VH-VL binders against Vacuolar sorting protein 39 (VPS39). Designs and how they scored, part 16

Target 1, 267 residues: Vacuolar sorting protein 39 (VPS39), of Arabidopsis thaliana (Mouse-ear cress) (q8l5y0r16to282)
Amino acid sequence: PARIDAVESYGSKLFAGCYDGSLRIYSPPESSASDPSELHQETYVLEKTVAGFSKKPIVAMEVLASRELLLSLSESIAFHGLPNLETVAVITKAKGANAYSWDDRRGFLCFSRQKRVCVFKHDGGGGFVEVRDYGVPDTVKSISWCGENICLGIKKEYVILNTANGTLSEVFPSGRVAPPLVISLPSGELILGKENIGVFVDQNGKLLQTERICWSEAPTSIVIQNPYAIALLPRRVEVRLLRSPYPLIQTIVLQNIRRLVKSNNAV
Short names: E, the ipSAE of ESMFold2; O, the ipSAE of OpenDDE; V2, 0.75 times the mean of E and O plus 0.25 times the DockQ between their complexes.

## First folded at step 5 (VH-VL; framework fv_benmelstobart)

Design b4 (from be3 with heavy chain D58R G104F; at its last look DockQ between E and O 0.01; V2 from the best seeds 0.00; counts 0 for: pae O 9.3 > 2, placed apart)
Fold by OpenDDE, look of step 5:
Structure b4 (fold): chain C 267 residues (1-267), chain A 122 residues (1-122), chain B 107 residues (1-107)
Amino acid sequence: as target 1 above (267 residues)
Amino acid sequence: QITLKESGPTLVKPTQTLTLTCTVSGFSLSSYGVHWIRQPPGKALEWLGVIWSGGSTRYNAAFMSRLTITKDNSKNQVVLTMNNMDPVDTATYYCARDYYEWSFSDYYFDYWGQGTLVTVSS
Amino acid sequence: DIQMTQSPSSLSASVGDRVTITCKASQDISNYVAWYQQKPGKAPKLLIYDASNLETGVPDRFSGSGYGTDFTFTISSLQPEDIATYFCQQYDNLPLTFGQGTKLEIK
């Protein structure tokens, strides 16, 4: 079996980006495809393998449904048409990029490369135009849009990059347990991870509330499926209500799980 | 005076489960994280896991499948449970306190238990 | 995991000597390094934290330096009571990891 490094959903299908640069497409059984409630219990079948999808391992993927594009992060950032998967654009300046964030509303891409943050805008015609290029004081580990600003994880710190003037403002340390974890909320707010705690901040890095979302263990990833926050912990998944006091709704004990992906109201 | 003290069996048979208790005094478990660290005879220290002040845990991946850490703040006790013990698990087991109160970031240890030698043998 | 390569494994020196122990991290860990002293049959004792900060109550003959990957622990003037094994530790990321230790003896 191939090593899967990235997972994304497109309709009822699952896309698996593999270490060998191939893209595997899985489909649910037809008999159960119409029942989202049983999605997590279904055995998906391999529908297609696209060999040579990328020359390097696929690190991340994101379906941009409103634009019928698939974003892939590998050697660089590329955009592919859906459902045909033809390459539409390659961001050459993103060669070596390690993280990105897509603003679907505004059509903006930001990505980090070493100590640089770049911003590109989708021109609506299949192309992208560079609009900003910022230098930052250290290697960026994580990146996310936060309103018109960009939240960065640099070393062990969260900072906000003001896109208007390029200035950085420190938020707080991310801790030592795991790399910075930045989760975008539909409201435009962010959850910033610190060990087992999620802190809510606005686009300026201001703390929105004193209450925090607390997990049983430090999560490696979090998926938002309103009204729930779903966290992948080392040995289980926790589902919490994304509403104060953020009570635990469900615990799912899982073995050898590495990825969470949102699909058709399921994870 | 701040103290930590490990207690439990000093001899365990292979495949059995080890249960150690760390009893603390001089500070509250609701304020400090407690770590478990072991040291095989004549060898280096090995970090096993932590239970933070809030009760959340993190384990060394090497032991995650076998290791559980719990605590009772009211009893000032932290409990380590490790399943399927093997002779290779023979070591002095320590509990240690995080340096800073309410800190999640600085994992060095200012106070240690005296340690308890656990021998795994048939 | 972050590897801490400590050297030397053993060291013999005379009273009054300057003693130096080194640790090399497998990646950049900033200044997130602690140094411990462990005497036989005893738990480790914290001497240095954040690579260069002396723990309260620790004699000033002990010191640490370094940033990134290369770290140094120093005893400026070795005393008889300093016979012990010394360990470095990183806390940049979990799992926490320790050096192999340096057994220090007096000639």
Scores: ipSAE 0.011, ipTM 0.497, lowest interface PAE 9.3, mean pLDDT 89
Fold by ESMFold2, look of step 5:
Structure b4 (fold): chain C 267 residues (1-267), chain A 122 residues (1-122), chain B 107 residues (1-107)
Amino acid sequence: as target 1 above (267 residues)
Amino acid sequence: QITLKESGPTLVKPTQTLTLTCTVSGFSLSSYGVHWIRQPPGKALEWLGVIWSGGSTRYNAAFMSRLTITKDNSKNQVVLTMNNMDPVDTATYYCARDYYEWSFSDYYFDYWGQGTLVTVSS
Amino acid sequence: DIQMTQSPSSLSASVGDRVTITCKASQDISNYVAWYQQKPGKAPKLLIYDASNLETGVPDRFSGSGYGTDFTFTISSLQPEDIATYFCQQYDNLPLTFGQGTKLEIK
């Protein structure tokens, strides 16, 4: 009954980052190759619990498959080799970081800590080098790369940080109740949250279209898995197609651990 | 059985570089981090640094300008190098294993080497 | 750096006595404290982790307690083989730091 705050997949396995700092590894039941012509559901089985992976809650994870690395956010930001989870690097300046964004094309990491935004670059070897450190007017609630710049949700507004000169350009307010949420699309464009509404903007914060994606409630996080947008709401997960009019494909009510790994892709 | 054993010189002259080797058995350096800790005669233990399972390192700021920890997983060896030795660096030097497999967090140590006394004097 | 202030620096007690040793951290470290026993000429041996949990194979006359800044290590009934130096270690933040130790002797 550990609370799971982060989940990622690597090959056939599923990694779950837990509030108690453990990393749980799930795998599908041992079986022959799936029939490619049919959709089927599999219940993932807990293979291993890595106790003491982190002392603090694992609040985010990301598999960097092209680099054979797992990025984890807990007491700091760390990188682990795959598949063995050996620690490759720990970004000590990221101690206390609350959010990050990874640009896989360039090998750039940005993260927010208090009123700072820091940028590191993967040097191609086993390490990372600091590139930039910027001051911002308040704590960052949400962060994402937008091209070579960084979109930030600060207080109740969205701004774009120009990485070349450190200036902030206003985009628009995020809303009165829900905190700002910035999501990068594979195209490099953005979805910006405004309460339960997702607004599509280009890399300069300019409105791309008048159509919005509308969730049942303001999401706390959104994962893009083309052609789907997967939103975590307070009591459920909504899956919508990333094509206008953004129809709801499925709603998943979260239950105990036994349902964490189930597939329900019916189309 | 899990063992760690420190080896290297027991006498070093001031300003010289100390090199100590920790040879491990019964576990993989690709799975566990290894720390170096020293104990000056009659004084508290001092943590020097760690090399984690993937080769990433962290050093105590008090020593980091002159301290290097490296390893060779295939030889089961972790090497401490400490430049510009001073008589105050006289201590028993230990290597110790992280308690948890695949951890990058700060914990305690379940297995220690027996230690090697290094004396720094002219 | 987090300082661990241990007291007393030494003590003498009779077989069967209750022995209490304390460590005080310079800041809140929750329960991130370990206790070690070190006999003369030997490496430290882990006794207690997470302030109160006994390591496997450690006799139950050893115990620990505390949270935040004040931590206590207790031997409920001192035995002759318990002659050693005992010390605490914090692992809340790097650098890892240790108490100065308490030398325990039998009267």
Scores: ipSAE 0.285, ipTM 0.694, lowest interface PAE 4.7, mean pLDDT 85
ESMFold2 (binder alone), look of step 5: mean pLDDT 92; pTM 0.934

Design b5 (from be3 with heavy chain S105Q; at its last look DockQ between E and O 0.01; V2 from the best seeds 0.00; counts 0 for: pae E 13.0 > 2, placed apart)
Fold by ESMFold2, look of step 5:
Structure b5 (fold): chain C 267 residues (1-267), chain A 122 residues (1-122), chain B 107 residues (1-107)
Amino acid sequence: as target 1 above (267 residues)
Amino acid sequence: QITLKESGPTLVKPTQTLTLTCTVSGFSLSSYGVHWIRQPPGKALEWLGVIWSGGSTDYNAAFMSRLTITKDNSKNQVVLTMNNMDPVDTATYYCARDYYEWSGQDYYFDYWGQGTLVTVSS
Amino acid sequence: DIQMTQSPSSLSASVGDRVTITCKASQDISNYVAWYQQKPGKAPKLLIYDASNLETGVPDRFSGSGYGTDFTFTISSLQPEDIATYFCQQYDNLPLTFGQGTKLEIK
């Protein structure tokens, strides 16, 4: 009934975006959240279900804590105020968007829909203003800000879109099998996926180093939680340190996680 | 001031090759794509193809086997070559600028040439 | 290929009338529609892009709306200089395709 496709945290709470379009909010028990200095093993309890949060599945979410906003991706992109979830903006041009990237420093959103990349800026109030609209040669499979420019994974290659003039600069081909995957680092550098390896490049697409971060399988997504890189693989989650030689710190087997905790961080 | 102008023969015999030249002014072919579009008398417009700022081309599959678009950036010229002309190819031929600078995709057109009527008959 | 079916094929209306032209796509093309005006003996002129956005310098009596498959072009108060053929264009997928046009005349 409650297939969960997106998870985010805000304060002590967990937000779960569901396939049925509902948003579910989980809290720790009140008695269990009394001491942040100690490690707690807590079972989160369902606090609230917001039915009809969207009419389509919620497939991605991001908490923009510095701006007190929740970004959600369903059929379109929407912003809600926190903590009360009032609707602040719906980016109607983003209907059918398959990927987005948020630049928190500048308040810029970019997203891809079919053969277009659009850029919106948070206007300082509750609204968003369209800044730029670019044509691209094919469907974007992965997108991320790199400095003031945008790195795109298109077909089997990586390119950098110069936002000032709209030019595309080739970086290198992605892998033969796995689709392109672009991940930004807090430093402004990028990890570009090539099968099961991650290649480090600067914001201009130039190699930073010869060393690669190597996963046991090609990841479908990677989250950076400094000093760790957390990769979702077909059957597990790998956590590696973001320091050469990128040692494996932890493996979480998804099947075992679901059995042990009845996973509420769904995959 | 942005202009496009089509030039070339107005009469072509069946089976001959048509060559049309689009001369542009007021913008750079290294920055914008240029399309060829035709309008048969009394019929809807038909998109033929495009040459992009970097020189790559896309063609309508219906014409791809006999259509070539080339350009010379230094001469500000885009050239349409269409082989094996037939009376059904009688149309007004336009060149048009793609809307977006440095675009690698087909959108819509902000500037068009005046067009040139090409008649194919014996 | 995406077919653009435009209706009506011709219209006759008086100065000051509201005129509506429709264009239907054979598949969902979101808002990827442009509208053009072509006066007799002239090249087409872009009026509207992305279904509803006016091109620079186009009078505000022209408007467009629609999403998905059904699109509408409207002239709120017809003027004598609006005698032309109007047509839509989709740019969702190659090949780019055009409606057959609506010939607008003043009675």
Scores: ipSAE 0.000, ipTM 0.394, lowest interface PAE 13.0, mean pLDDT 82
Fold by OpenDDE, look of step 5:
Structure b5 (fold): chain C 267 residues (1-267), chain A 122 residues (1-122), chain B 107 residues (1-107)
Amino acid sequence: as target 1 above (267 residues)
Amino acid sequence: QITLKESGPTLVKPTQTLTLTCTVSGFSLSSYGVHWIRQPPGKALEWLGVIWSGGSTDYNAAFMSRLTITKDNSKNQVVLTMNNMDPVDTATYYCARDYYEWSGQDYYFDYWGQGTLVTVSS
Amino acid sequence: DIQMTQSPSSLSASVGDRVTITCKASQDISNYVAWYQQKPGKAPKLLIYDASNLETGVPDRFSGSGYGTDFTFTISSLQPEDIATYFCQQYDNLPLTFGQGTKLEIK
């Protein structure tokens, strides 16, 4: 079995991007009944393997349901039609990209490559057009849309890139132990991680409140399933209410978990 | 008033295990990381490890195999356990609090314990 | 590990003198440097953080500068109470590391 490096959900199916460049599609068992209030372990069945989906390891995937597209990050950024998975577009300028963020509302893609941040727009014809190209002081580690601006993790700092004028505004240091963690909220706000805490900021990098969401340990990833924030910790998953004072709702002890994926109101 | 205080044996025999306790006051261990740092007589400071506010730990690789740091937030205590002590481990051992600001923590030390000299000798 | 090479190892100066200590990092660590004062039999005391920020309550005769790999600690006018060993520290990455120290004496 190939190493799975990326996971995404499409309808009831799960997509697994593998290190060997293959895409594996899994389907739920026919008798499965999902309870949105509880986490259940279900055995999915391998339905299909698409060999040669990419030439290099699939680093990340994202289903763009509104556009019936699958975004994949590998050697470059590519878009594939759903459900047939034909390649629709390849962003050639994204060759070597290490991070991206999709704005579904506006149809914008931003990605980082070396010390550059690029913005592409999905056109009405199924293609993409470059609209911006920014230079930044150092290699970008993380990237996320925040309103019309872009939040960047550069070195050990969070900064906001103003897309209108290309200026950078420092938010605060991300810390020295873990890479930056930027989570987009449905409200348009961001949660920026620092150690075991999450700080809420707006699209301009302004701190929205003094209260922070605190996890028992530094999370490696966070999935938002309103009204809950679900964090992947080293040995467990924590579910917290995404409302002050962000109380712990549930702890699920899990071993060897590397990815969290939101699917059908479940994770 | 913020204080840290190291306590434990000041004499340890070779191959024995050192257990030191850092008792803190004036702040919560759930909000700050506590680091252990040692200093051999007349020598430089050496970082041993940390237990973060959330309870996770990081260790200097040089000591990882024989060092454990735990804490009890309710008791305001951090415990360092170091196995297989050797005369070369003779040093003043400090616990120290990392810096914390509104936006998070940073890893320099604004408050230290007074330190406790631990001598490893037969 | 990031090495912090501190110099000089020892320094003797007169009251009122300007004292300068340097610390060189083995790699670019931005401004993630702290400076400590340690008096005999005492724990280190934080003087400078983020390379150039003076800790609250510390006299303004103490200062720091630098960015990247080369850092400088300065006492503008040495006072008798400044007799101590001074250490630099990086906190760019784990493990945290310190300079070798500079023992400062007054002539």
Scores: ipSAE 0.005, ipTM 0.503, lowest interface PAE 9.9, mean pLDDT 90
ESMFold2 (binder alone), look of step 5: mean pLDDT 92; pTM 0.929

Design b6 (from be3 with heavy chain G54S D58N; at its last look DockQ between E and O 0.02; V2 from the best seeds 0.00; counts 0 for: pae E 16.7 > 2, placed apart)
Fold by OpenDDE, look of step 5:
Structure b6 (fold): chain C 267 residues (1-267), chain A 122 residues (1-122), chain B 107 residues (1-107)
Amino acid sequence: as target 1 above (267 residues)
Amino acid sequence: QITLKESGPTLVKPTQTLTLTCTVSGFSLSSYGVHWIRQPPGKALEWLGVIWSSGSTNYNAAFMSRLTITKDNSKNQVVLTMNNMDPVDTATYYCARDYYEWSGSDYYFDYWGQGTLVTVSS
Amino acid sequence: DIQMTQSPSSLSASVGDRVTITCKASQDISNYVAWYQQKPGKAPKLLIYDASNLETGVPDRFSGSGYGTDFTFTISSLQPEDIATYFCQQYDNLPLTFGQGTKLEIK
């Protein structure tokens, strides 16, 4: 079987983007119970393989349920209709993009390419139009909408890009141990990672509180399933309550886990 | 006053395991990372690994298979264990504290132990 | 791993001389460079951090400069007590790496 590099949930199904450019669709078992407070390992059944979904490895995917679209990041950023998976749009300018963030409320896509940040808007006709193009001082490692602004991880630093005027404001260093980690919260706030600590900031990069969410180790990724934050650590998953003082709720020791995905109130 | 001090055997036989202890004072191990660095006689410094304030560790890949770093915050001690020692591992071993603040984490070393010379010989 | 190529390996100068040591990184490491002084039988002592910031208590005759890949350490007026080996270090990424060192002697 091909290496899976991206995972996404669509309804009860799971999409797996593979290194060979194929998309595998899995269906849940007949009897599955999900508990949002616990992590469960379920055996899904391969339903369909879409060969040649992408010419290059699929790096990331995101289901845009409100628009019935699947976003894929590979050689470029593409949008596919759901559930048929026909390509409806390709962002040509996103060729070589390494990161993106989708604002579902406003229908905005931002992505980074080298030392550029571009913004596209989903139009009423099903297409996308370019609305902004910013230069930044260094290669962007991570990107996320933060209100009307964009939070960037540049080298070892978090910065806020003001979309109105293109100015950058420094937030704080991300550290040298791990790449920047930016997590969007449903509230509109962000969690910025620094070592094993998550810092809460608003759309302007302002620290919102003194309390930090602390993990036992630096997480590779974090999934928010209210009221919990679920972090993937090197050898385990930690579930913490997303409320001060952010106590540890559960630890699941897992081996060879590479991705976390939220699906039907489960992870 | 901030101090670090290495302690342990100064002579180890080939294939044996080296255990060094770094005892710190003047600061909390829960707030700072402690690194191990060695220096063969007359040669350059070599970074071995670190145990961060959180307790997580990172090792130089060259030593990962035989190096372990642990700590006890309550005892203010960091322990380095290195297996299968070889004469080539003869060096002065240092523990050092990194510079850390919330607004800026920097992995340069503002405080060092005096170092302990470990000789690997039959 | 990031390589720090330090030069020269050794140098001899007179009291009062300007001394310059260079360090080249194998990739862009911004300003994440520290410089240390090591006297015989002693642990390294931090002199410069962030490429150009003088550590507290260090004489101002010591200085550093550089950004990206090329870094310079300077002693504006060499003093007898400055006899030591000097090392550069990068802390942009793990593993942390050091230059080969520069042994400084006085004529």
Scores: ipSAE 0.018, ipTM 0.529, lowest interface PAE 6.7, mean pLDDT 90
Fold by ESMFold2, look of step 5:
Structure b6 (fold): chain C 267 residues (1-267), chain A 122 residues (1-122), chain B 107 residues (1-107)
Amino acid sequence: as target 1 above (267 residues)
Amino acid sequence: QITLKESGPTLVKPTQTLTLTCTVSGFSLSSYGVHWIRQPPGKALEWLGVIWSSGSTNYNAAFMSRLTITKDNSKNQVVLTMNNMDPVDTATYYCARDYYEWSGSDYYFDYWGQGTLVTVSS
Amino acid sequence: DIQMTQSPSSLSASVGDRVTITCKASQDISNYVAWYQQKPGKAPKLLIYDASNLETGVPDRFSGSGYGTDFTFTISSLQPEDIATYFCQQYDNLPLTFGQGTKLEIK
């Protein structure tokens, strides 16, 4: 079977992006429940395989529900209409992009490629237009929108890129060992990783007067599913409440898991 | 400090299997792809294949029938196995890091190992 | 396979000279070309990517240009430490392929 590198949900369906560039679509079986107390069978069956969905492996996907689009990252960044999956746009300048962030409120996409950060805007129709790009001093390790600006993890520090003028403002170092990790909260605040510690900052990079969230090890990724933060660690997944003192709710010990997927039903 | 280092036999007999190990430091195999490239004496470099951070591989079709690349992320090792060696396979073998973190596409290489000369002779 | 035809195979130049090396691809590869420097007994060093962009730490006397099938690598003022073999690489399609190289000597 095909290796699956990305998953997303849309309505009752599950999309799986495969290494061979195919997209598999899974649906719950058509079941007949005899009464309301009976749980629906949540087993999924392969409904459709879209061969040749991408020329290169699909490494990330994101459903943009408010716009009925699917964002896919493979060799480049592409947008597909839902539910039919017709290609609407391909961001050719994003060839080789290693990270991206989508701002659903404004319809803005930013991505990093090599030593550059590029911004595109969805015009509401079927198109995307380049707004600007910026040079940065090194490869971006993590990226997230920060209000109308962009927070970047570069080498061993966090900076805020002012999108109006292209200046970089330092926030603080990310630590000696763990790479930088920027995570957006629904509130617009950010969690910035510093080894095994998550530091809360506002949209201007100002340190909040809150307790830090402390993981057992430095996370490689974090997914926010209110009221929980879900962190992928080298050998486990930890779930903590997003309320001081950020108590540990659950630990799941798993091998070879290195990606987290946000879901409306994740926890 | 990012390093790659090839190790393995320097002499192989025709028809034998070559096994080379690339030991990496300063970056994670769970984040970067590693390529194998060789240079026969007096000839151009030849790309052999890559193993990506995901564990997926791509091979040069000319070598695909006898080439296997595997890795162990916890040991920081990438292993090249090449069957049925012939004197024309005499070359310096390099491992090299793909430029981009988490890339699934073939690009160029920013860090190379020192190379190891493998001679195929009876 | 995409063939990269590099010329010249060798050249001699004096310190301070402008030197030019070319690569021609067998098909359109847009700007997906990298250039490397390889000193004797050493691994290659990346100098230029995407046909014209300098890698960090590379002196600005090195430059590249081209699009499509014809690519040029230039050293604007040759220095003694530039003695090496230089070669191009395409990354538009698999397999990745390299030029034969140009051995640069000082006279």
Scores: ipSAE 0.000, ipTM 0.382, lowest interface PAE 16.7, mean pLDDT 81
ESMFold2 (binder alone), look of step 5: mean pLDDT 92; pTM 0.926

